VH-VL binders against Thioredoxin-like protein AAED1, chloroplastic. Designs and how they scored, part 5

Target 1, 196 residues: Thioredoxin-like protein AAED1, chloroplastic, of Arabidopsis thaliana (Mouse-ear cress) (q9zuu2)
Amino acid sequence: AITGASSGAGIGKGTADSLDTVKVLDLRGNEIPISDLWKDRKAVVAFARHFGCVLCRKRAAYLAEKKDVMDASGVALVLIGPGSIDQANTFVEQTKFKGEVYADPNHASYEALEFVSGVSVTFTPKAAMKILESYMEGYRQDWKLSFMKDTVERGGWQQGGILVAGPGKDNISYIRKDKEAGDDPPVEEILKACCA
Below, E stands for the ipSAE of ESMFold2; O stands for the ipSAE of OpenDDE; V2 stands for 0.75 times the mean of E and O plus 0.25 times the DockQ between their complexes.

## First folded at step 2 (VH-VL)

Design m5 (framework fv_navenibart; at its last look DockQ between E and O 0.12; V2 from the best seeds 0.00; counts 0 for: pae E 12.3 > 2, placed apart)
Fold by ESMFold2-Fast, scan of step 2:
Structure m5 (fold): chain C 196 residues (1-196), chain A 124 residues (1-124), chain B 107 residues (1-107)
Amino acid sequence: as target 1 above (196 residues)
Amino acid sequence: QVQLVQSGAEVKKPGSSVKVSCKASGGTFSSYAMNWVRQAPGQGLEWIGQIIPIFGTANYNAKFQGRVTITVDKSTTTAYMELSSLRSEDTAVYFCARSTYLFDYPGSEAFDIWGQGTTVTVSS
Amino acid sequence: DIQMTQSPSSLSASVGDRVTITCKASQDISNYVAWYQQKPGKAPKFLIYDASNLETGVPDRFSGSGSGTDFTLTISSLQPEDFATYFCQQYDNLPYTFGQGTKLEIK
């Protein structure tokens, strides 16, 4: 009875239309219409819970392992986080992420895509086990960033998702809304959506 | 329930090092960080640093200028704080204190369990 | 670093009094404040986290409030065991910092 996640085989015009007025910030602070990220190319767009999130960093690493496959298919790898440009720059510096990174400090893309938010979906037993596993595998959370005022006030309980879109502003071919922290689809599912 | 038990009082000369221990009983390392806090006689509390034992990650207050090291021995469930280049103004009671981080739970960074304190006196 | 300033530095009160201690942060720290009680010769004791949440086992005469930069600790009806020094602490950002303490003394 929790708000369901959707996979993208049936994504309609409504989702694309809801993104029309949404802009994200590049690492230099320039406003970019979000649909420009996939206007002339296909893109895999991962939405982080916040830039300090250990599970989001692990997901970024998983996707980055497949960047060569994406590049061979003409597909861009993009990560969007709901924080500030400074937090996005810190994320890039700490993780050395090979894809493109954008900030969405007002959560406009998260609202347009109707991503899940709430304390109860962030602190589930399943999410706790995923966090522990990630730490045992060598991934680290930025605890300072996780508990910064901005992260909490701008919806630190925000969940993310994954989108495959383009080429073309209205062409959204895959969407996965995370049900709880660490709710990862198999990477093979994403590769079939972008690159098969 | 967890109890933190610290090593006994130390008297040190200026320029030497001191290593204080903090043994946790009844608990585990998987859900907490260990913090070190000091209090000079009649003064307030000053945070020195922390370690998250399961990860080996340490964070330090820059005021201690690279002269503090916090470590853990997981086999004995003991955290250590070593402070080098001791000065007379390092004379204080040193406390260990626990906070919880693992579940990204609000309030987890508050210090819920404290050791009894270790008096360190630096004198010539 | 975030500076935490308590007022008053000392306070004289009688058993049964309502006592309020204030804590001011040098910048906005949301609600990331804890309160501790310390008796002479003892380690601090945890009372309150996230500005207003009472630790299990702490008497309900203790309460906390505030957000942003201004925080208060209130004891609604002072008991003999409450005479102690009280400290606020912020955990919004590293390094963690404490107020200078408020000493609650018998009037």
Scores: ipSAE 0.000, ipTM 0.456, lowest interface PAE 12.9, mean pLDDT 77
Fold by OpenDDE, look of step 3:
Structure m5 (fold): chain C 196 residues (1-196), chain A 124 residues (1-124), chain B 107 residues (1-107)
Amino acid sequence: as target 1 above (196 residues)
Amino acid sequence: QVQLVQSGAEVKKPGSSVKVSCKASGGTFSSYAMNWVRQAPGQGLEWIGQIIPIFGTANYNAKFQGRVTITVDKSTTTAYMELSSLRSEDTAVYFCARSTYLFDYPGSEAFDIWGQGTTVTVSS
Amino acid sequence: DIQMTQSPSSLSASVGDRVTITCKASQDISNYVAWYQQKPGKAPKFLIYDASNLETGVPDRFSGSGSGTDFTLTISSLQPEDFATYFCQQYDNLPYTFGQGTKLEIK
């Protein structure tokens, strides 16, 4: 499986090319080229496993805790999930996430970025522990979202990652692909990439 | 096979507290959530709360918030439910019940295994 | 809280009868419904989960159906040991809630 963090010159162009034709949907259903999200600004983009995922919600939360730092640096906080517009809206209503949220129901960005998928990468002992920890901290899985058709058709095993990009479509300075569920980097690593 | 065995019947005065135990045997105590459910005489079932045994984190029905405490002793694989400021309306059979809670997996969070129940009577 | 309205509250039937119990949720809860059987002085027994999945060891005369807000428990041919109280439960969101119960009595 392709996992880990990459940064530096040359990484951005290859990644950007793979995303050139990828579109996502805003909460109102407008089709947005994904690269436009960081065309004129820097953005931290979190890719969720799905909108009901408890670990994804925890990730969203710990990133949102640093939104003031991001705002001060002119950096946008963005979350993309592989579900429908309705799922995205439900996510926002439930989590009160203050960043931008987009839906990718076709998983086009996930395929383009070659995020891993599989039962074995979702259910690991480490992931299990992280799930428990997330519940301890008050986060909850939305099982209704988890059982929706588009999630079920993918088995619910899709993994995500974190991207830092912009300004400029080809200016991708950081990419981390999750090797398993709950594979969150330290928030300081993200801040270093976006806001240092 | 997995079995949940609860403590014996309790008779309490109004304003006092009761602590009911539920011992799990024959399975993986840490892989499931332990729930508490009560049933007043001739009435339906009411969910009180649950705990994740591994870490001792509990979720409570808001109706009981402030009066109920759910804990676990992992070494003895025993869950506890303590209810304070008892009222006559708290007279009921109290059940512990296991549910799946551990994995981000499409599974049932229904209660598959139950204790035998503990009768708690609150009377002057 | 999600309300589960169960009907009927009581039902009389004979051995061999087809019996149907209904549970209505106050909101869409997908298929996150379980059914239990309870006999006097005993704990509830787990029968069905996810609205239509039969628990291991439960006779196949029991079946569940439904999604969204309307759910049904069916006993295709009532047996003597089936006379009991039945409860539906939702586990879509906390707090978990139960139907009021249906007492199935012998006619």
Scores: ipSAE 0.021, ipTM 0.592, lowest interface PAE 5.6, mean pLDDT 89
Fold by ESMFold2, look of step 3:
Structure m5 (fold): chain C 196 residues (1-196), chain A 124 residues (1-124), chain B 107 residues (1-107)
Amino acid sequence: as target 1 above (196 residues)
Amino acid sequence: QVQLVQSGAEVKKPGSSVKVSCKASGGTFSSYAMNWVRQAPGQGLEWIGQIIPIFGTANYNAKFQGRVTITVDKSTTTAYMELSSLRSEDTAVYFCARSTYLFDYPGSEAFDIWGQGTTVTVSS
Amino acid sequence: DIQMTQSPSSLSASVGDRVTITCKASQDISNYVAWYQQKPGKAPKFLIYDASNLETGVPDRFSGSGSGTDFTLTISSLQPEDFATYFCQQYDNLPYTFGQGTKLEIK
């Protein structure tokens, strides 16, 4: 598996320093420092584009297929999405996602991790093909959630990524920043980073 | 009903700059991409660049990169395109155009709403 | 940049005729094509998206087809208001590019 993390001093710490003041919301609305998500355990953290995104729902499902492997290795599965806790709860109800879900309504974690954003990386015809493929596999876009004002204003053109971190606030061993919508790594790459 | 209303015609000298405005009314401004497209006399359409007001950053056709700046003012729901170092071949009608849909919906990236166009004439 | 080549550049036809306009992409762009109608002195008018889907309010005499590299716009029975210039546009990759246009004139 190819990892985006550096084994050298400073890069994991530099990324962790960018996250020092970042908080996310749990499903009940409590503020959680983002580093608490991997302080006491290793975690695979998926950052969705937004809670209504069909491609993000497909990614969540394929990661959840490996949750038993992650659990056996002591690794938590976490999803963070831009939006409100109501949008996050709707995502959980609609997808039955079995990992932990957190909301980042201000995109603070996305900005701190420098995830890609912009129309040119969001609007690609290849992303549209991947959406259609996801529909053929039974995944569905939530168009109401996708068109909510907060979703459109905060996350419609935001890309996500995958982070493997912990145990320990500064221990970031893998980061992958999506270059465009639907830019999924092979799941085995993630498993090698978290669970080898 | 969403409308895009552009600023009036401009006559400019070579080497100067022009700033064209595009005011959106009758709908949400921040939810869509705003594109700029030009059409020289008797010629086809050429995409200049785009901005999404939420991000505030623009993407440019490389042909214009370094000469064009696309910005938004959310308080007035107005997008701007500024083209500098004008040449005679920049004489064209400049359109703003909105993308049809957000990403994740079929037909996104097509331009569903167009401004009326702004004629820019570059002559000495 | 993806080149879009329209054919023909100009076309003469009569009211009631069926016409077709072809657009060829320089590479496979799946179905990511829009069609626009433009009358002199006016902004382009959106007609068709994703190669074949008719925009709301556009008359049913307009239709589109194609995928990959070859796309067509068909007008099944020309009306007087249909005499205009037609453009295809690809949105597979940036920069977005347009065909050079097809001028549809009264015969």
Scores: ipSAE 0.000, ipTM 0.444, lowest interface PAE 12.3, mean pLDDT 79
ESMFold2 (binder alone), look of step 3: mean pLDDT 90; pTM 0.932

Design m6 (framework fv_navenibart)
Fold by ESMFold2-Fast, scan of step 2:
Structure m6 (fold): chain C 196 residues (1-196), chain A 126 residues (1-126), chain B 107 residues (1-107)
Amino acid sequence: as target 1 above (196 residues)
Amino acid sequence: QVQLVQSGAEVKKPGSSVKVSCKASGGTFSSYAMNWVRQAPGQGLEWIGQIIPIFGTANYNAKFQGRVTITVDKSTTTAYMELSSLRSEDTAVYFCAKDESGYFPLYGSTYGMDVWGQGTTVTVSS
Amino acid sequence: DIQMTQSPSSLSASVGDRVTITCKASQDISNYVAWYQQKPGKAPKFLIYDASNLETGVPDRFSGSGSGTDFTLTISSLQPEDFATYFCQQYDNLPYTFGQGTKLEIK
């Protein structure tokens, strides 16, 4: 469906089962079972395409605008990206994101949640950083913006999503799987899923 | 959408400095790069430099290095270009222009300048 | 720096004519070329990006082509409002550079 969102009591068990063996890395490199992120609390979990993604940074920003509302409801704000812990640390330093950040360099959570993935496996968080470095050096020769737009439009790399889960490892109450780049759900829909 | 409004015309003496402002409205100020381009009377367009607000980094055309400074004030969503040691050949209309946003607009991505200010005429008289 | 050279520097044409303006880069810039239209006393108007992609709101009589070092802007059926100066710009490398402009005049 073009809406791409699901919510309700019935969706939790199957999705939770697929995540049971998935681990993510905290900013220090410690392995954490992903379900621990919502075992004892409710969490809004945003999945980025990669840590250098401007669209993912915009999503992090609009979710962070509602962090006070989430905190008041006892809800954690979490961001997971498919890159390395070094890239996750760079993301935190550059964005000052107030939520929790975790890395999933092997994309295990993305595969378990069946997020949309592009045909090309050449787009990594390192590729985005190389584009950024080239631009900061004043060099445009290595930047293929039209190719990047084509890839985004055709879903040529890993897409993200948003999950609302917990408390309880089996309690997944909302899933939104991104269909295309920039496919952000209304923030009100997320707030209804996580908060009063 | 995004609009850019520039400060008014300036008349300056040789050797002085001029500071032109460009106020942005609409959109997220930090989400695009801001360019400065000038045009001398009856002549073509010449790129002066750019600023990437999210990183606070500025890139300058070597022709203007040492004389130009581009800054941003995020609280007023305003970009500035200051040009020092003015000469009569600096007489021109100065434009600010936003980079067309694409997949990585926060990284200064561009495939052209899609929104332009109205221009500020700077006359250096002697 | 990458030099952009436009041809011709000026061109006289009549309404309904097919007009072509060329732009040559001093080195391979792939397709990283934009085209602008400028009317007297006004800021440039964005027309085309990535050599051939038309900006939203620009009439379909405008088209761009080319890759590498040679680029062309075409107006298939010239209208009165099209008399202006046209500039190409490369964004392959800093500093960004423009062609010298082509002035399109009423014949």
Scores: ipSAE 0.000, ipTM 0.443, lowest interface PAE 14.4, mean pLDDT 76

Design n1 (framework fv_navenibart)
Fold by ESMFold2-Fast, scan of step 2:
Structure n1 (fold): chain C 196 residues (1-196), chain A 122 residues (1-122), chain B 107 residues (1-107)
Amino acid sequence: as target 1 above (196 residues)
Amino acid sequence: QVQLVQSGAEVKKPGSSVKVSCKASGYTFTSYYMNWVRQAPGQGLEWIGQINPSGGSTNYNAKFQGRVTITVDKSTTTAYMELSSLRSEDTAVYFCARVDSIFGLSTAFDIWGQGTTVTVSS
Amino acid sequence: DIQMTQSPSSLSASVGDRVTITCKASQSISSYVAWYQQKPGKAPKFLIYAASSLQSGVPDRFSGSGSGTDFTLTISSLQPEDFATYFCQQSYSTPLTFGQGTKLEIK
């Protein structure tokens, strides 16, 4: 093929190489090479700040609303969080999220993708407005999970992103790095990347 | 329509190996984990292991580690479970079963094969 | 490994009865419990996930409840087609484990 299959060029040049050694954990604790998530299929992969995040839960919900469209296009919906397997299981139990969930407790995928981190990008006026809007829409933050020792000590200020990749381990067609808490792209932009 | 069709019954001698197949149809094979579960006569269900067909990564129940190998052939959308060093205690019906991530819990078995009876006899 | 223990191992009931089957985990598993129905010579049929969520196509006389270590499956008004063996399963951690089964027989 002309793109991806026969050529390593594109958005994923250094990123694909950086992801080669990255593994994530499924809900049962199995180590999965992250590129297996899109090796044989296209995937929309949403990266959460942490599993207790109100804005991350809102993102999971709005992506899940489009799961039928993704399924019709042969596209998997995946959420990765930088927390533990126990935190991932709590997230799934509380949200009943219909996509696949994986844990990255060592933040290797976040490092490889160079996602933004810092207190000032977490607590911005724009983030505050989005949190208030999310509360008005019925979403709630798990404050206990947000301030657990593990979450705080292991990058509670980490920002997420969205990736569209595959089929093919080196085929990364869309990358968005969140600039601040709640910096979600329009869902239409994601659907165009995965499903147009 | 989503379906898992398994190979036919096997009669094996102690010490031999058996390889059971599970052909998937009606869905995207690489989008769902495939599991193997067995049931001895009159007994409950026992989980053997799983495979992610996308990358081929496996996770086995420690009880079967070293004796079981789960593989896939993506070109024929078929999963295989091979069990070696067979004993009389391995006499059971062996099922393949699909796990659907749509439930948000990737470990509930929503579609099952019809089962393959394996009898280990002298 | 997490052990799942069902009670009773068998019970006899009549059509129209309310039937309750219990399942106890050896450690807390939150709500990571599924329930299955199995008829003789057949593969198990998926009924309930996440302790209480009914699978599409399953009659609403079936319900599940519980969290932590204690879980129940209830059939509110038993029908002839409900005579079968029922299994609970935990999905909290590997290895995945099942209860020993409860055989529901016609009285």
Scores: ipSAE 0.006, ipTM 0.480, lowest interface PAE 12.7, mean pLDDT 77

Design n2 (framework fv_navenibart)
Fold by ESMFold2-Fast, scan of step 2:
Structure n2 (fold): chain C 196 residues (1-196), chain A 122 residues (1-122), chain B 107 residues (1-107)
Amino acid sequence: as target 1 above (196 residues)
Amino acid sequence: QVQLVQSGAEVKKPGSSVKVSCKASGYTFTSYYMNWVRQAPGQGLEWIGQINPSGGSTNYNAKFQGRVTITVDKSTTTAYMELSSLRSEDTAVYFCARGDYGFYPEGYFDYWGQGTTVTVSS
Amino acid sequence: DIQMTQSPSSLSASVGDRVTITCKASQSISSYVAWYQQKPGKAPKFLIYAASSLQSGVPDRFSGSGSGTDFTLTISSLQPEDFATYFCQQSYSTPLTFGQGTKLEIK
């Protein structure tokens, strides 16, 4: 399992192969093969810890600031969370996120990509500082959504990541696995991977 | 000041097509979805479809799929809706409306064109 | 498709009255509801989004509430310029759909 950033045309057939049976849900509840998100286009795919996460909302916001740059390069902006369709809809309603949102309630994509999970990586001192910093910057957490049974049961301890893939089902050009809550790469690193 | 200015009224024969324009000004054209909505005389509002002007991607109401085409010209900041195989029940006022790009699925129409009356008669 | 049903279809009221219009969705749509005002011969005007958020420039006598399937638009003290047709709209799922409208008439 790799931790940190990896880039290069055609990152591992093994990574692409692990995703070929994975499906995510669109906001209407339709089951979509995850690789369809980048089959005919390039996509930046951000994986959230959960839909109520203040740090994930901050990440969604800074990526959305670059959506016009991504669109000009033919790149889709996608956010996937390990929650229910209802939680995904609540996230979109509250954040006004400019990209596409999908739900992965069984966290199959997170398992396939081998994202980090566990209490000790969710509640680090660094993560606590990032949460405080985000609140001071005006970002807010949905506390009800964050601590609902559904959120906890469906991956409350799950970490996220960022993927750049496509065009083409097997073309994964960038992968970054978050080490702890709030482990954000510079947006310039993502733009270089998708749009340079 | 945001403005959406539509083309003038059209009278068409059944079986023909109509192309309505919507010229946008006062905002970044590629930052908002453009929607088309119609209203038949004395009736409610019916959503036709939308376009993302940045990439040109479209989403159409299944009722109009195969008959409607929505396009944009970024150089003139103009959106177009073309409806083919016209029938008498297509007689309506057609509106363009700006949608919030930040809401998936898009959602709310904060600015509207003045409307274009399309009459289909034989 | 999500069906939006408004009640009443028509309502007569006097200036100064408190007016309530209801909108029901055929399935749960969270808070994905907008309200519009339309005057004869004019395009609709955006009033409320996300069920309860008032659009900038809209008078504070307008308010929205509700979640799930039941939504309400309230005008706390009706003014002469408020006589119009009001439409609710869901933005939860495409195709985007509107209620049939409620015509607010002078008593």
Scores: ipSAE 0.005, ipTM 0.451, lowest interface PAE 14.4, mean pLDDT 78

Design n3 (framework fv_navenibart)
Fold by ESMFold2-Fast, scan of step 2:
Structure n3 (fold): chain C 196 residues (1-196), chain A 125 residues (1-125), chain B 107 residues (1-107)
Amino acid sequence: as target 1 above (196 residues)
Amino acid sequence: QVQLVQSGAEVKKPGSSVKVSCKASGYTFTSYYMNWVRQAPGQGLEWIGQINPSGGSTNYNAKFQGRVTITVDKSTTTAYMELSSLRSEDTAVYFCARGPEYYDSSGYLFYFDYWGQGTTVTVSS
Amino acid sequence: DIQMTQSPSSLSASVGDRVTITCKASQSISSYVAWYQQKPGKAPKFLIYAASSLQSGVPDRFSGSGSGTDFTLTISSLQPEDFATYFCQQSYSTPLTFGQGTKLEIK
């Protein structure tokens, strides 16, 4: 039973506003407004803790098992991870994931969606933010390894979620915030939100 | 049969704008990215930008900053590239070219499997 | 931006010859290289993707190889219809960039 799940028309007005300035990177390195992922179609968007997350990869796999149902309903299957484009490409190569994959190296979508920061333990967000600030200043290649390590360490406390949105930038019909690693909803709950 | 058919040659004055069309047929228009590439006389190929026809999302080469607009008309399955503030250096053949399928997450980046025949744009006073 | 440098700029060959064209990237691009053939007055024709994967319908005398920064297009036994200009393209990151072309001329 997960209390963090929400569904219904109009849920996303405040959330959609928070996402207005958020951009993600496709596998080709293009910067895309995140709301473009659902402005003209419905999308199921799974947010990973990090691209190396075993439990997040399991979630990607069970969602991919239902891709034919999603396709029949005109629904895109999308995975976003809080890592680099190189990590995203490694994820695709290792998992053969059939959905779309995007990178969010600055964690902007996670912050806008207010995903759970994990258990109440000592968190060093200022150190993480300094690395992200350096990355944003164009030091992406120089900080790649450090960022990967930071992303993996942060992913141990930062949780992901699932979003169902579109068609339309402000049409968010389902939001679920994971409380801990492996906290998967029944796939039927997601199928009801996207495809019923 | 996939086909991309472009509009005819244009002669324009410096400072004006040109809008080139590319009519697609033989495939699901909204499932593939559309790209624009130009070639100056005797020179190599230069990527201008791309559009996802499904959502209308665009990505432009920074070299054309503020001068290029790529659009689509889904009802006529036509892509357009408009280039403003034309200079003599913009004299080139402009091609539309089909990119990969929108849902292709195989990790392969953009390659162009079908091309329009090209539109010659001449900028002269 | 990733720069693609082709060599040679032009090459003279005879029918039946083995021809090799080289393409160098300014940084590592894994295997994300495509090759195109262009005949005078025509649009480019897609030949190869992912450095070595031959597009359906392209004759098997064409082959590609390489990874990282160094890539090669080979024509094992040149035919009359192969005289054209050849371009490499990196598909690793935007902006997408092409080599300057190699013109293959009849000897």
Scores: ipSAE 0.000, ipTM 0.460, lowest interface PAE 13.7, mean pLDDT 78

Design n4 (framework fv_navenibart)
Fold by ESMFold2-Fast, scan of step 2:
Structure n4 (fold): chain C 196 residues (1-196), chain A 126 residues (1-126), chain B 107 residues (1-107)
Amino acid sequence: as target 1 above (196 residues)
Amino acid sequence: QVQLVQSGAEVKKPGSSVKVSCKASGYTFTSYYMNWVRQAPGQGLEWIGQINPSGGSTNYNAKFQGRVTITVDKSTTTAYMELSSLRSEDTAVYFCARGSTEYLGFYWSDSAFDIWGQGTTVTVSS
Amino acid sequence: DIQMTQSPSSLSASVGDRVTITCKASQSISSYVAWYQQKPGKAPKFLIYAASSLQSGVPDRFSGSGSGTDFTLTISSLQPEDFATYFCQQSYSTPLTFGQGTKLEIK
């Protein structure tokens, strides 16, 4: 069963209202209103648990594989993490992610979207299996970054999600809230929402 | 096809203000950051600031904070840089430059400046 | 602010020479370095991004390398059209900063 997933024209007006005052930081520390990411373009926005997360890095990789399809449709690929600018820069350097990366160190976007948080939803048997699968596929967790004071203090237990928004500040056409670590939607579902 | 065309040379008196325009064409104006950079005679390049045309958020170099305002007009796909309280040391060529991100895989303001305006000479003299 | 220092400030060379220009950052900036070429009276031209990635349309005699604090631009076989001023730029943090430039002149 899909928890928190919804799609369709005009949905997320209440969610868009909640995001109206939220700002994220680009990799150089500039404050950007989050709605600027989809005001005049459509965007696929992936929210990471933290920048050291192996499952979040795998998600970034499979979304980046479809960047050419997104580009052809005029759709931006964006990743937001709940960490610092330094952690975001480390993520980009280590992964060479081809989309846009932003930091949300105060978790304002995660609070506005009401993403799930807690130890019990981070360490489930299903999450353990997905971590092992990711390691076998060559993805590695940055254990130092994952257990750094900054990451733990800034919500290392936070879950992420994916949204498709824009063009237009109030236009959120798809939202998926992760119910546990590694709860990824099929990439085809995301492509249908952004690029059909 | 992709180009940035700037307004013509300006001669201004100390204490006045100047507003330089940069007209973009050949791409989706709101998909890239617009940066402003100046170059004084015989000197290097100095970053003034940037604007996200999608939403209008700006970031300015502290050296110019309080004197510079960067704006956009989406209907004409034009960016503007206004510098007030002009001094002789503001004599320079002013460039607009697009921050490239999409193909290079970086965020909006991370990448190199792939397209530049031709430059606008601003001379501040009595 | 991150300071970018180029070496040398000027260089005289002949067509066919291998030319190396160095750029040093005052702190680690990973690979967030771009290189530009500027000819007299013209806007800078984008050459290299992410320290080592060549922009489409730029001749393959140009190459970049480095990470952290030390970066290099190399022209493997200098051509007449390459005489210009070259600038490095960091995009690691604001304010964005450029090197002072290296003037490449005919020997």
Scores: ipSAE 0.000, ipTM 0.445, lowest interface PAE 15.0, mean pLDDT 77

